# VHH binders against q75qn6r703to848, part 7

Target 1, 146 residues: q75qn6r703to848
Amino acid sequence: KPSMIQENLFIGGGLAARSIYTLQHLGITHVLCLCANEIGQSDTQYPDLFEYQNFSITDDEDSNIESIFQEALDFIKHGEETGGKILVHCFEGRSRSATVVLAYLMLQKKLTLLEAWSKLRKVHRRAQPNDGFARILINLDKKCHG

## First folded at step 21 (VHH)

Design m1
Fold by ESMFold2, look of step 22:
Structure m1 (fold): chain B 146 residues (1-146), chain A 121 residues (1-121)
Amino acid sequence: as target 1 above (146 residues)
Amino acid sequence: EVQLLESGGGLVQPGGSLRLSCAASGFTFSSYWMYWVRQAPGKGPEWVSTISTGGGSTYYADSVKGRFTISRDNSKNTLYLQMNSLRAEDTAVYYCAKYGSSKRTSGYDYRGQGTLVTVSS
């Protein structure tokens, strides 16, 4: 099942993204997929049910996930502004999706990394960005809060 | 090059009806969710309605629910908004829009020039 981070924002893995009737019941309208090359998104997407934004980000410490933060945040904001609810997912719902959600909470909701982490872990215990993504988030926190 | 052209606006009395159209070109219209957004004088843009690619899902802002109907004809690359029971508060420039992932600063990738709807007695 997707975990609800806030009223309009959910996090999950590939299994959550494929649970179509659960997503519809939750009122999900927008799906941000970070693992487009891994789960054969062309085979599993339903564009008449959900509006998708797809990225192919590997879960490697050297992956430049920061390069897609602004586009990802714009998509989340788009879903919020159109009365929708957004699922952010990767394959396991552990590293990439957590990293993007944390970046959203820090950049859009103005939380410190510690505040964002606490908020996310409370509802989604699986959250664990890889060490490279953690470094990106720490640097972002430092930039925002000195 | 994405192009959206709204039409059908005008002056109408409260309780009246209008049908807006949006002619789309420069992209595969049937592959995109489409939106109506409006901007009243002195206010920021406000989302009005959403329709999915095939029209299987439609959504409305609470302020227009039950009065407005979004539809599309993918064979004509045209988006519509039927507006009934119009109120003074509906006075705005109406835009059709789609989301685009290529713009780093946009909430909506493209919108047309808009069509003015004025509801006044």
Scores: ipSAE 0.649, ipTM 0.839, lowest interface PAE 1.3, mean pLDDT 89
Fold by OpenDDE, last read:
Structure m1 (fold): chain B 146 residues (1-146), chain A 121 residues (1-121)
Amino acid sequence: as target 1 above (146 residues)
Amino acid sequence: EVQLLESGGGLVQPGGSLRLSCAASGFTFSSYWMYWVRQAPGKGPEWVSTISTGGGSTYYADSVKGRFTISRDNSKNTLYLQMNSLRAEDTAVYYCAKYGSSKRTSGYDYRGQGTLVTVSS
């Protein structure tokens, strides 16, 4: 169910995030949860199996998702530095998770938005940031690449 | 205030053993994954080991796998690192570390002052 972006980074929805078998099969150690009391929140988490970072963010065009980019990326880096594998998930695996993954690819891997989008869509076709998140990513692209 | 206090370091010969301890306070210890990291002279920090909240999951850097064992006693708010078959390259200051919701410092939110481990003949 989760899609592999790179060796240590995966993207998915809430159903994937609460599947212990799937997560363990993939070797996931860290779970970045971008949900607003939806599937995959604390009641469905297993902190003795995975390390979680939870963000309460809604999938709305006016949601300030860029405010969590730094913390989200720090958590991903933490997972990487400890030899782990990170799952980034939201409810449907379409908008919030995709947006954070794109931000990661742009800020950490120094990709343009177009390059990041191409990379993500090759493995995760359901990726579709809402229009507000898309605008945020476009602005981020301008900041990163002029 | 979060506090982590490492102890148990010292001088040992190659092939020897040491057991490090870390006393934690100022947070709900049993709710967090804990880490050991080390820094050798002239080198950057290196992740050593990870343990989950209840100890059900443990992870190790390749350089220490099979020789080091991480454990914890949540009733005592204490983290441990059993180090066996020590090598010269294990010489470093060892830090107990926690990842939290605050801004990270030196790769981790919190870590102690460290304890020096010197492996030399």
Scores: ipSAE 0.889, ipTM 0.937, lowest interface PAE 0.5, mean pLDDT 94
Fold by ESMFold2, fold request of step 24:
Structure m1 (fold): chain B 146 residues (1-146), chain A 121 residues (1-121)
Amino acid sequence: as target 1 above (146 residues)
Amino acid sequence: EVQLLESGGGLVQPGGSLRLSCAASGFTFSSYWMYWVRQAPGKGPEWVSTISTGGGSTYYADSVKGRFTISRDNSKNTLYLQMNSLRAEDTAVYYCAKYGSSKRTSGYDYRGQGTLVTVSS
């Protein structure tokens, strides 16, 4: 069951990503998957129903999730510009997907980390980036806002 | 090397019809969602229509819904846009596109010069 962050942007875990009828009912057209190495893509993804962008980012404190921020933001923008709605998900819907959504809110919507965190937690209580990802987001906040 | 070659544009009266084609090469056409985008004189790019890999899903901008039909023939690596009931506001250069990741930019792969559609009396 994905959580709606804003009209065209949703967050969830692997269970939400496999709930095909729910995604179609919500009008989801684009799926950004951060856990491609943890799922059976041929058995869980439907390329004729959704356009996918797949990453294999581990949920480890030393994973360089920042390296994919720009491509992830580009995909979200692509979905929005083509009248679509985007699901951002990882396996549990807690750390990787939350980190990417927070980065999107900070970089694209110009929110501070505190504002982005408050916005995300209101709709997605599961959000909990690991400590390494949190440090990345804190550093990003400093770069964006001094 | 990705190549997208648009054709079928021309001058047409309001209410008329045109069919655009886009010949694709240099990538596995059947594995990509395909898009039509247009750019009117003095305006930025505007999304027109989307078609999924096998054509199971199609989407249209509100401004063209009911008048335009996107289709594809994966055996010929060709994307089509049937444009009916054309209006002056449809005057634009039409591009076919696919989404390809770019490390530094978002957007579409525009590989041709587009095809000009002019709707005028």
Scores: ipSAE 0.655, ipTM 0.839, lowest interface PAE 1.2, mean pLDDT 89
Fold by ESMFold2, look of step 23:
Structure m1 (fold): chain B 146 residues (1-146), chain A 121 residues (1-121)
Amino acid sequence: as target 1 above (146 residues)
Amino acid sequence: EVQLLESGGGLVQPGGSLRLSCAASGFTFSSYWMYWVRQAPGKGPEWVSTISTGGGSTYYADSVKGRFTISRDNSKNTLYLQMNSLRAEDTAVYYCAKYGSSKRTSGYDYRGQGTLVTVSS
């Protein structure tokens, strides 16, 4: 089941993304997928039910996940501005999706990394960015908040 | 080159009806969710309505629910907004839009001048 971070924002894994009736019941309208090559384009996506933004980011410490932060945040903002609710997911629901959600909370909601982490962990205990992503987030925190 | 051309606006009395059209070209229209947004004098853009690729899902801002109907004809690459029971508060320039979906590309793409809807006595 996806975890609700705030009224219009949810996090989950591949199983949550395939739970179509649950997503419809929650009012999800937008799906941000960070694992498109793992699910594949012939996988169960339903573009008439949800608007998708897909990325292929591997869960490796050297993956350049920061390169997609701006587009990911723009998509979340787009969903919010059109009265929608957004699911951010990766395959495991632990690292990539957590990293993007933390970046969103830091860049758009102006939280420090510590504040964003505390907020996310309260609702999504499995959140655990890999060490490379954690370093990216620490550097982002320094750039944004000193 | 994405092009969206709005039409069908005009002056209408309160309680009246108007049908807006948006002609789309330069992209695969049937593959995109489409949006109506409006901008009233002195205000920023406001979302009005959303329609999914095949029209299976439609959404409306609370202020227009029950009065406006979004639709699309994918064979004609055209988006529509039927506006009934119009009020002075609906006065705005209306734009159709899509979300950019190329890799790393984002944002609404407002095209043309929009179409002005004026609701007054």
Scores: ipSAE 0.645, ipTM 0.838, lowest interface PAE 1.3, mean pLDDT 89
Fold by OpenDDE, fold request of step 24:
Structure m1 (fold): chain B 146 residues (1-146), chain A 121 residues (1-121)
Amino acid sequence: as target 1 above (146 residues)
Amino acid sequence: EVQLLESGGGLVQPGGSLRLSCAASGFTFSSYWMYWVRQAPGKGPEWVSTISTGGGSTYYADSVKGRFTISRDNSKNTLYLQMNSLRAEDTAVYYCAKYGSSKRTSGYDYRGQGTLVTVSS
Protein backbone atom coordinates (compact mmCIF):
# COMPACT_ATOMS: atom_id res chain seq x y z
CA LYS B 1 0.00 0.00 0.00
CA PRO B 2 1.05 3.62 -0.45
CA SER B 3 2.88 5.45 2.32
CA MET B 4 1.62 8.77 3.59
CA ILE B 5 4.24 11.51 3.47
CA GLN B 6 1.78 14.14 4.60
CA GLU B 7 -1.99 14.57 4.72
CA ASN B 8 -2.34 15.07 0.97
CA LEU B 9 0.76 13.34 -0.39
CA PHE B 10 1.42 9.63 -0.80
CA ILE B 11 4.17 7.53 -2.35
CA GLY B 12 3.88 4.03 -3.76
CA GLY B 13 4.54 1.49 -6.47
CA GLY B 14 2.74 0.43 -9.62
CA LEU B 15 0.64 -2.23 -7.92
CA ALA B 16 -0.95 0.29 -5.60
CA ALA B 17 -1.38 2.79 -8.41
CA ARG B 18 -3.42 0.24 -10.39
CA SER B 19 -5.76 -0.57 -7.50
CA ILE B 20 -8.93 1.49 -7.77
CA TYR B 21 -9.94 0.32 -4.31
CA THR B 22 -6.66 1.41 -2.75
CA LEU B 23 -6.72 4.80 -4.42
CA GLN B 24 -10.33 5.50 -3.56
CA HIS B 25 -9.92 4.24 -0.02
CA LEU B 26 -7.12 6.75 0.51
CA GLY B 27 -9.07 9.51 -1.19
CA ILE B 28 -6.51 9.90 -3.97
CA THR B 29 -7.57 12.27 -6.72
CA HIS B 30 -4.31 12.94 -8.55
CA VAL B 31 -1.70 10.43 -9.67
CA LEU B 32 1.83 11.38 -10.66
CA CYS B 33 3.16 8.46 -12.67
CA LEU B 34 6.90 8.04 -13.20
CA CYS B 35 7.12 5.16 -15.66
CA ALA B 36 9.26 4.07 -18.58
CA ASN B 37 6.75 4.70 -21.35
CA GLU B 38 3.50 6.59 -21.90
CA ILE B 39 1.83 3.80 -23.86
CA GLY B 40 2.07 1.38 -20.95
CA GLN B 41 0.81 4.02 -18.56
CA SER B 42 -2.47 4.59 -20.40
CA ASP B 43 -3.42 0.91 -20.28
CA THR B 44 -3.50 0.84 -16.49
CA GLN B 45 -5.04 4.22 -15.73
CA TYR B 46 -8.59 5.31 -14.97
CA PRO B 47 -8.96 8.91 -16.13
CA ASP B 48 -12.65 9.00 -15.19
CA LEU B 49 -11.68 8.47 -11.55
CA PHE B 50 -8.29 10.15 -11.21
CA GLU B 51 -6.31 12.90 -12.87
CA TYR B 52 -2.94 11.73 -14.14
CA GLN B 53 0.37 13.36 -14.93
CA ASN B 54 2.64 10.96 -16.76
CA PHE B 55 6.39 11.15 -17.22
CA SER B 56 8.38 8.77 -19.35
CA ILE B 57 11.53 8.12 -17.34
CA THR B 58 13.68 5.07 -16.70
CA ASP B 59 15.24 4.09 -13.41
CA ASP B 60 18.80 4.48 -14.67
CA GLU B 61 21.70 6.38 -13.18
CA ASP B 62 22.01 8.49 -16.31
CA SER B 63 18.30 9.35 -16.56
CA ASN B 64 17.71 13.10 -16.54
CA ILE B 65 15.09 13.08 -13.79
CA GLU B 66 15.88 16.64 -12.71
CA SER B 67 14.43 17.83 -16.02
CA ILE B 68 10.93 16.90 -14.82
CA PHE B 69 11.21 18.28 -11.28
CA GLN B 70 9.48 21.58 -11.98
CA GLU B 71 6.65 20.06 -13.98
CA ALA B 72 6.18 17.28 -11.43
CA LEU B 73 6.10 19.74 -8.56
CA ASP B 74 3.64 21.92 -10.46
CA PHE B 75 1.29 18.95 -10.70
CA ILE B 76 1.60 18.22 -6.99
CA LYS B 77 0.92 21.87 -6.24
CA HIS B 78 -2.09 21.76 -8.56
CA GLY B 79 -3.47 18.78 -6.66
CA GLU B 80 -2.90 20.55 -3.35
CA GLU B 81 -4.55 23.76 -4.50
CA THR B 82 -7.62 21.87 -5.66
CA GLY B 83 -8.09 20.12 -2.32
CA GLY B 84 -6.96 16.80 -3.67
CA LYS B 85 -4.63 14.05 -2.53
CA ILE B 86 -1.67 13.13 -4.68
CA LEU B 87 -0.04 9.75 -5.19
CA VAL B 88 3.49 9.80 -6.54
CA HIS B 89 4.38 6.40 -7.90
CA CYS B 90 6.84 4.51 -10.02
CA PHE B 91 7.14 0.80 -10.68
CA GLU B 92 8.48 -0.30 -7.30
CA GLY B 93 8.02 2.89 -5.30
CA ARG B 94 11.72 2.87 -4.58
CA SER B 95 13.84 5.14 -6.76
CA ARG B 96 12.04 7.43 -9.22
CA SER B 97 9.08 8.22 -6.96
CA ALA B 98 11.35 8.68 -3.96
CA THR B 99 13.55 11.08 -5.90
CA VAL B 100 10.62 13.28 -6.92
CA VAL B 101 9.20 13.26 -3.38
CA LEU B 102 12.59 14.27 -2.01
CA ALA B 103 12.82 17.06 -4.58
CA TYR B 104 9.35 18.20 -3.52
CA LEU B 105 10.29 18.26 0.16
CA MET B 106 13.47 20.18 -0.59
CA LEU B 107 12.10 22.71 -3.07
CA GLN B 108 8.58 23.21 -1.74
CA LYS B 109 8.97 22.49 1.97
CA LYS B 110 12.47 24.00 2.15
CA LEU B 111 13.97 20.94 3.81
CA THR B 112 17.59 19.92 3.52
CA LEU B 113 18.27 16.64 1.79
CA LEU B 114 19.04 15.05 5.15
CA GLU B 115 15.78 16.30 6.66
CA ALA B 116 13.79 15.20 3.61
CA TRP B 117 15.47 11.81 3.62
CA SER B 118 14.69 11.32 7.29
CA LYS B 119 11.06 12.29 6.77
CA LEU B 120 10.63 9.96 3.79
CA ARG B 121 12.43 6.97 5.30
CA LYS B 122 10.38 7.25 8.48
CA VAL B 123 7.25 6.23 6.57
CA HIS B 124 8.63 4.61 3.42
CA ARG B 125 11.52 2.32 4.23
CA ARG B 126 11.96 1.05 0.69
CA ALA B 127 12.90 4.51 -0.60
CA GLN B 128 16.28 4.29 -2.32
CA PRO B 129 17.20 6.57 -5.22
CA ASN B 130 19.75 5.06 -7.58
CA ASP B 131 23.26 6.49 -7.45
CA GLY B 132 22.66 8.86 -10.34
CA PHE B 133 19.49 10.24 -8.80
CA ALA B 134 21.26 10.55 -5.46
CA ARG B 135 23.94 12.70 -7.07
CA ILE B 136 21.24 14.90 -8.61
CA LEU B 137 19.63 15.35 -5.19
CA ILE B 138 22.97 16.15 -3.57
CA ASN B 139 23.58 18.81 -6.19
CA LEU B 140 20.08 20.16 -5.61
CA ASP B 141 20.83 20.36 -1.89
CA LYS B 142 23.97 22.37 -2.56
CA LYS B 143 22.05 24.69 -4.86
CA CYS B 144 19.31 25.26 -2.29
CA HIS B 145 21.38 25.43 0.90
CA GLY B 146 24.96 26.01 -0.15
CA GLU A 1 -5.69 25.88 -30.97
CA VAL A 2 -7.14 25.39 -27.51
CA GLN A 3 -9.94 27.80 -26.69
CA LEU A 4 -12.07 28.23 -23.59
CA LEU A 5 -14.83 30.81 -23.64
CA GLU A 6 -16.73 31.64 -20.46
CA SER A 7 -20.15 33.28 -20.38
CA GLY A 8 -23.10 33.89 -18.09
CA GLY A 9 -21.61 36.36 -15.65
CA GLY A 10 -23.41 39.46 -14.50
CA LEU A 11 -24.73 41.50 -11.60
CA VAL A 12 -26.89 39.72 -9.03
CA GLN A 13 -28.15 40.47 -5.55
CA PRO A 14 -27.08 38.47 -2.52
CA GLY A 15 -29.01 35.24 -2.36
CA GLY A 16 -29.45 35.21 -6.12
CA SER A 17 -28.47 32.59 -8.66
CA LEU A 18 -26.37 32.51 -11.80
CA ARG A 19 -25.34 29.84 -14.29
CA LEU A 20 -21.99 30.04 -16.03
CA SER A 21 -21.04 28.22 -19.21
CA CYS A 22 -17.72 27.46 -20.83
CA ALA A 23 -17.43 26.50 -24.48
CA ALA A 24 -14.34 24.43 -25.21
CA SER A 25 -12.63 23.77 -28.52
CA GLY A 26 -9.30 22.77 -29.98
CA PHE A 27 -8.83 19.68 -27.81
CA THR A 28 -10.60 16.45 -26.84
CA PHE A 29 -12.82 17.94 -24.14
CA SER A 30 -14.04 14.59 -22.82
CA SER A 31 -10.46 13.49 -22.09
CA TYR A 32 -9.76 16.17 -19.51
CA TRP A 33 -10.76 17.00 -16.01
CA MET A 34 -12.13 20.52 -16.01
CA TYR A 35 -11.96 23.26 -13.43
CA TRP A 36 -13.59 26.48 -12.38
CA VAL A 37 -11.33 29.04 -10.75
CA ARG A 38 -12.02 32.61 -9.73
CA GLN A 39 -10.05 35.73 -9.01
CA ALA A 40 -11.38 38.53 -6.88
CA PRO A 41 -9.96 42.05 -7.07
CA GLY A 42 -6.62 42.27 -5.29
CA LYS A 43 -6.49 38.52 -4.66
CA GLY A 44 -4.83 35.57 -6.34
CA PRO A 45 -6.61 32.83 -8.24
CA GLU A 46 -8.82 30.58 -6.12
CA TRP A 47 -9.92 27.08 -7.04
CA VAL A 48 -13.70 26.73 -7.05
CA SER A 49 -14.65 23.33 -8.43
CA THR A 50 -13.44 20.25 -10.28
CA ILE A 51 -15.19 17.70 -12.47
CA SER A 52 -13.81 14.44 -13.86
CA THR A 53 -13.80 13.48 -17.54
CA GLY A 54 -17.18 11.74 -17.43
CA GLY A 55 -18.66 13.88 -14.70
CA GLY A 56 -18.84 11.06 -12.19
CA SER A 57 -16.66 12.85 -9.66
CA THR A 58 -17.07 16.44 -8.53
CA TYR A 59 -15.18 18.46 -5.95
CA TYR A 60 -15.76 21.87 -4.41
CA ALA A 61 -13.92 24.42 -2.35
CA ASP A 62 -15.31 24.69 1.17
CA SER A 63 -16.37 28.26 0.45
CA VAL A 64 -18.83 27.17 -2.26
CA LYS A 65 -19.78 23.65 -1.15
CA GLY A 66 -23.54 23.19 -1.00
CA ARG A 67 -24.16 26.30 -3.09
CA PHE A 68 -22.39 25.66 -6.40
CA THR A 69 -22.80 22.72 -8.77
CA ILE A 70 -20.37 21.85 -11.54
CA SER A 71 -21.48 19.81 -14.54
CA ARG A 72 -20.51 19.10 -18.11
CA ASP A 73 -21.95 18.05 -21.44
CA ASN A 74 -19.27 16.31 -23.43
CA SER A 75 -21.50 16.09 -26.50
CA LYS A 76 -21.53 19.89 -26.57
CA ASN A 77 -17.98 20.45 -25.31
CA THR A 78 -19.44 22.64 -22.58
CA LEU A 79 -18.69 23.07 -18.88
CA TYR A 80 -21.24 24.59 -16.48
CA LEU A 81 -21.30 26.13 -13.02
CA GLN A 82 -24.64 26.61 -11.31
CA MET A 83 -24.22 29.17 -8.55
CA ASN A 84 -26.95 29.50 -5.92
CA SER A 85 -27.22 31.51 -2.72
CA LEU A 86 -24.61 33.92 -3.98
CA ARG A 87 -22.71 36.08 -1.51
CA ALA A 88 -20.75 39.30 -1.81
CA GLU A 89 -17.51 37.36 -1.34
CA ASP A 90 -18.32 35.36 -4.49
CA THR A 91 -17.66 38.49 -6.55
CA ALA A 92 -14.84 37.65 -8.95
CA VAL A 93 -13.86 36.89 -12.49
CA TYR A 94 -14.63 33.23 -13.08
CA TYR A 95 -12.42 31.18 -15.38
CA CYS A 96 -12.83 27.82 -17.02
CA ALA A 97 -9.57 25.89 -17.01
CA LYS A 98 -7.97 22.58 -17.89
CA TYR A 99 -4.79 20.92 -16.70
CA GLY A 100 -2.53 18.70 -18.77
CA SER A 101 1.18 18.07 -19.14
CA SER A 102 2.48 21.21 -20.80
CA LYS A 103 3.84 24.50 -19.51
CA ARG A 104 1.51 26.02 -16.95
CA THR A 105 -0.11 29.42 -16.98
CA SER A 106 -1.55 30.43 -13.62
CA GLY A 107 -1.42 26.79 -12.56
CA TYR A 108 -3.29 25.44 -15.58
CA ASP A 109 -2.49 24.58 -19.17
CA TYR A 110 -5.21 26.86 -20.47
CA ARG A 111 -7.98 29.09 -19.23
CA GLY A 112 -10.38 31.48 -20.89
CA GLN A 113 -10.77 35.24 -20.70
CA GLY A 114 -13.16 34.83 -17.78
CA THR A 115 -16.63 36.14 -17.01
CA LEU A 116 -17.31 38.71 -14.29
CA VAL A 117 -19.71 37.85 -11.49
CA THR A 118 -20.69 40.73 -9.23
CA VAL A 119 -22.79 40.09 -6.14
CA SER A 120 -24.04 43.33 -4.65
CA SER A 121 -27.20 44.78 -3.14
Scores: ipSAE 0.889, ipTM 0.937, lowest interface PAE 0.5, mean pLDDT 94
Fold by OpenDDE, last read:
Formats: C-alpha cells, sequence, structure tokens
Structure m1 (fold): chain B 146 residues (1-146), chain A 121 residues (1-121)
C-alpha cells in the first residue's frame, strides 16, 4: 500500500498508516503523521510498536507547512540513524505527505525540485501538493539552488 | 527539567559482562522510546539499541546483536543495557537518550553525562 521512495523511506495515506500488518510487513519503525486530527487518527496509533511524530496541519493552500519542515526532517533522520524505516503519511497520501517528502529530498538529499518530483512520481503517482504547497516548494528550490 | 543519569560502567576483561542503568526524571518516561548510544575515543556517536514505550519492540545495532539486551522498568523510570561477551571494540562512553519534538542535539533531544565502559585485558 505505501510507496517506497528509498530503502528506508515510504509514503502513504491514513489507511496504510492504520494497518499494523502493513507497517510490520514493510518493517516500518517510525511514522511521521501529517494530519489535522482527522477522524481515527488518535485511536489508531500503536506507540509500543512504532515511534510516532505527529504534526497538526491542514491540506490548505494557506497552510504553513514549511514551518514543520525542520522538525519533520529531524524525525526522518532520527529514524535513519537508528536503522529504522520511516513512513510519511497524511490522510490521502497526496498533498501534505508528498510535500514533506519532496522537502526531504531537496534539503537532505540535495535534489532539485524537478529531480525530487520525478523520483516521487515514479513510485507514487497520486502525489500532488496543493497549489500553496507547490509555491512553497518552488521557493525552497530557489533558496537551495538559486 | 529532563534528566538522564547513566551508571554501571567500569573496567572489564574481554568476555566479561556489565549492566548499565539509566535513571530518568522530568518527563513521562513510559511515553517515550528510549535509546542507548555510545561514543568511542576518536569516533563519532554510534547507535546501540532502541526500546519502545512498553518494551514490546527492541532493536540493536549489528555490532551488538546477540550480546546486548535492552530493557526498561517504567515503574522505576529506569532503562537498562545488559552487555555480555564484551569486546575491546565495545569500549566507549555509553549514553542514555530520548527523542522528542524539540530541537535535536546529536540526533536526540536529551542524553545523560554518560558512563565509561572499558574492555581491556
Amino acid sequence: as target 1 above (146 residues)
Amino acid sequence: EVQLLESGGGLVQPGGSLRLSCAASGFTFSSYWMYWVRQAPGKGPEWVSTISTGGGSTYYADSVKGRFTISRDNSKNTLYLQMNSLRAEDTAVYYCAKYGSSKRTSGYDYRGQGTLVTVSS
């Protein structure tokens, strides 16, 4: 169900994130949750099975998603440094999760937005940041690459 | 104030055993995954082991698998590391660490002062 971006990085939606079988089958140890307290989020986490980092963020064009980039990336790095596998998810696995994954690829892996987009879309066709998030990523690309 | 206090280190011969403890305070211990990391002289920090909130999940670096055992007692706010079959390359300062939503230092929110483990004949 989740799409593999790298050996230790996956992206998906809420349904996948709620499936213990799916997470354990993939060897997921860390779950980055990008949701706005959608129904089922609070009672569908298993802290004795997975380590969670939760961000309350809406999928709106004016949502300040760039404000969580550093913390989100720190959590992903934490998972990597402990030999874990990280799932980045939002409700649909479309906009918020895609945006954070793209930010990770740009800031941590030093990819251009175009390279990151190509890498993500190759394995996760449903990825589609909203227009506001897209503008944020474009600005990030300018900051990173001039 | 978050505090992590490691103890149990010392000098041991190769093949020997040690048990490290970490006393935690200033936060809800049972709500956090806990970690052991170590730093050998002249080397960077190395992740050693991870344990989930209730101890249901444990993970180990390849270098210590089969020899080290991480555990915790949430009623005592204490983290443990049983180290068996110790090797010279296990010599390091061992740190207890936790991760949270705050700014990370060396990959973790907090770590203790560490306890020195020296494995030598």
Scores: ipSAE 0.888, ipTM 0.936, lowest interface PAE 0.5, mean pLDDT 94
Fold by OpenDDE, look of step 23:
Structure m1 (fold): chain B 146 residues (1-146), chain A 121 residues (1-121)
Amino acid sequence: as target 1 above (146 residues)
Amino acid sequence: EVQLLESGGGLVQPGGSLRLSCAASGFTFSSYWMYWVRQAPGKGPEWVSTISTGGGSTYYADSVKGRFTISRDNSKNTLYLQMNSLRAEDTAVYYCAKYGSSKRTSGYDYRGQGTLVTVSS
């Protein structure tokens, strides 16, 4: 269910994030949750099996998702530095998780938005940031690459 | 205030053993994964081992696998590192560490003063 972006980085939805089998099968050790406030999500976590970083971001055009970019990237880097594998997920694995993954690819891997988008869409077809998140990413691209 | 206090370091010969302890306070110890990291002279920090909240999951750097064992006692708010078959390259200051969401230093939000482990013949 989750899609592999890189060797140690995966993207997916809430159902996949709740499946112990799925997570263990993929070797996931760290879970970045962007929808912790949604019904049943935080209650279906296994902290003795996986390390979690929880955020509560709404999938709205006006949602300030860029405010968590630094913390989200720090958590991903933390997972990488400990030899782990990170799952970034939201409810559907479409908008919020895609936005954070794109931000990671742009800020950490120094990709342009176009390059990051191509990389993500190659493995995760349902990736589609909402219009507000898209504007945030476009502005980020401008800041990073002019 | 989060506090981590390492102990148990010392001088040992190659092949020897040490057991490090870390006393934690100022946070809900049992709710966090805990880490050992080390820093050798002239080198940057190196991750050593990780343990999950209840101890059900443990992970180790390749350099210490089979030799080190991480454990914890949540009733005592204490983290342990059993180090066997010690080598000269294990010489370092060992830190107990916790990851958080605040300002990070050396990849971890909180770590103790460290305890020195010297492996030498």
Scores: ipSAE 0.830, ipTM 0.906, lowest interface PAE 0.6, mean pLDDT 94

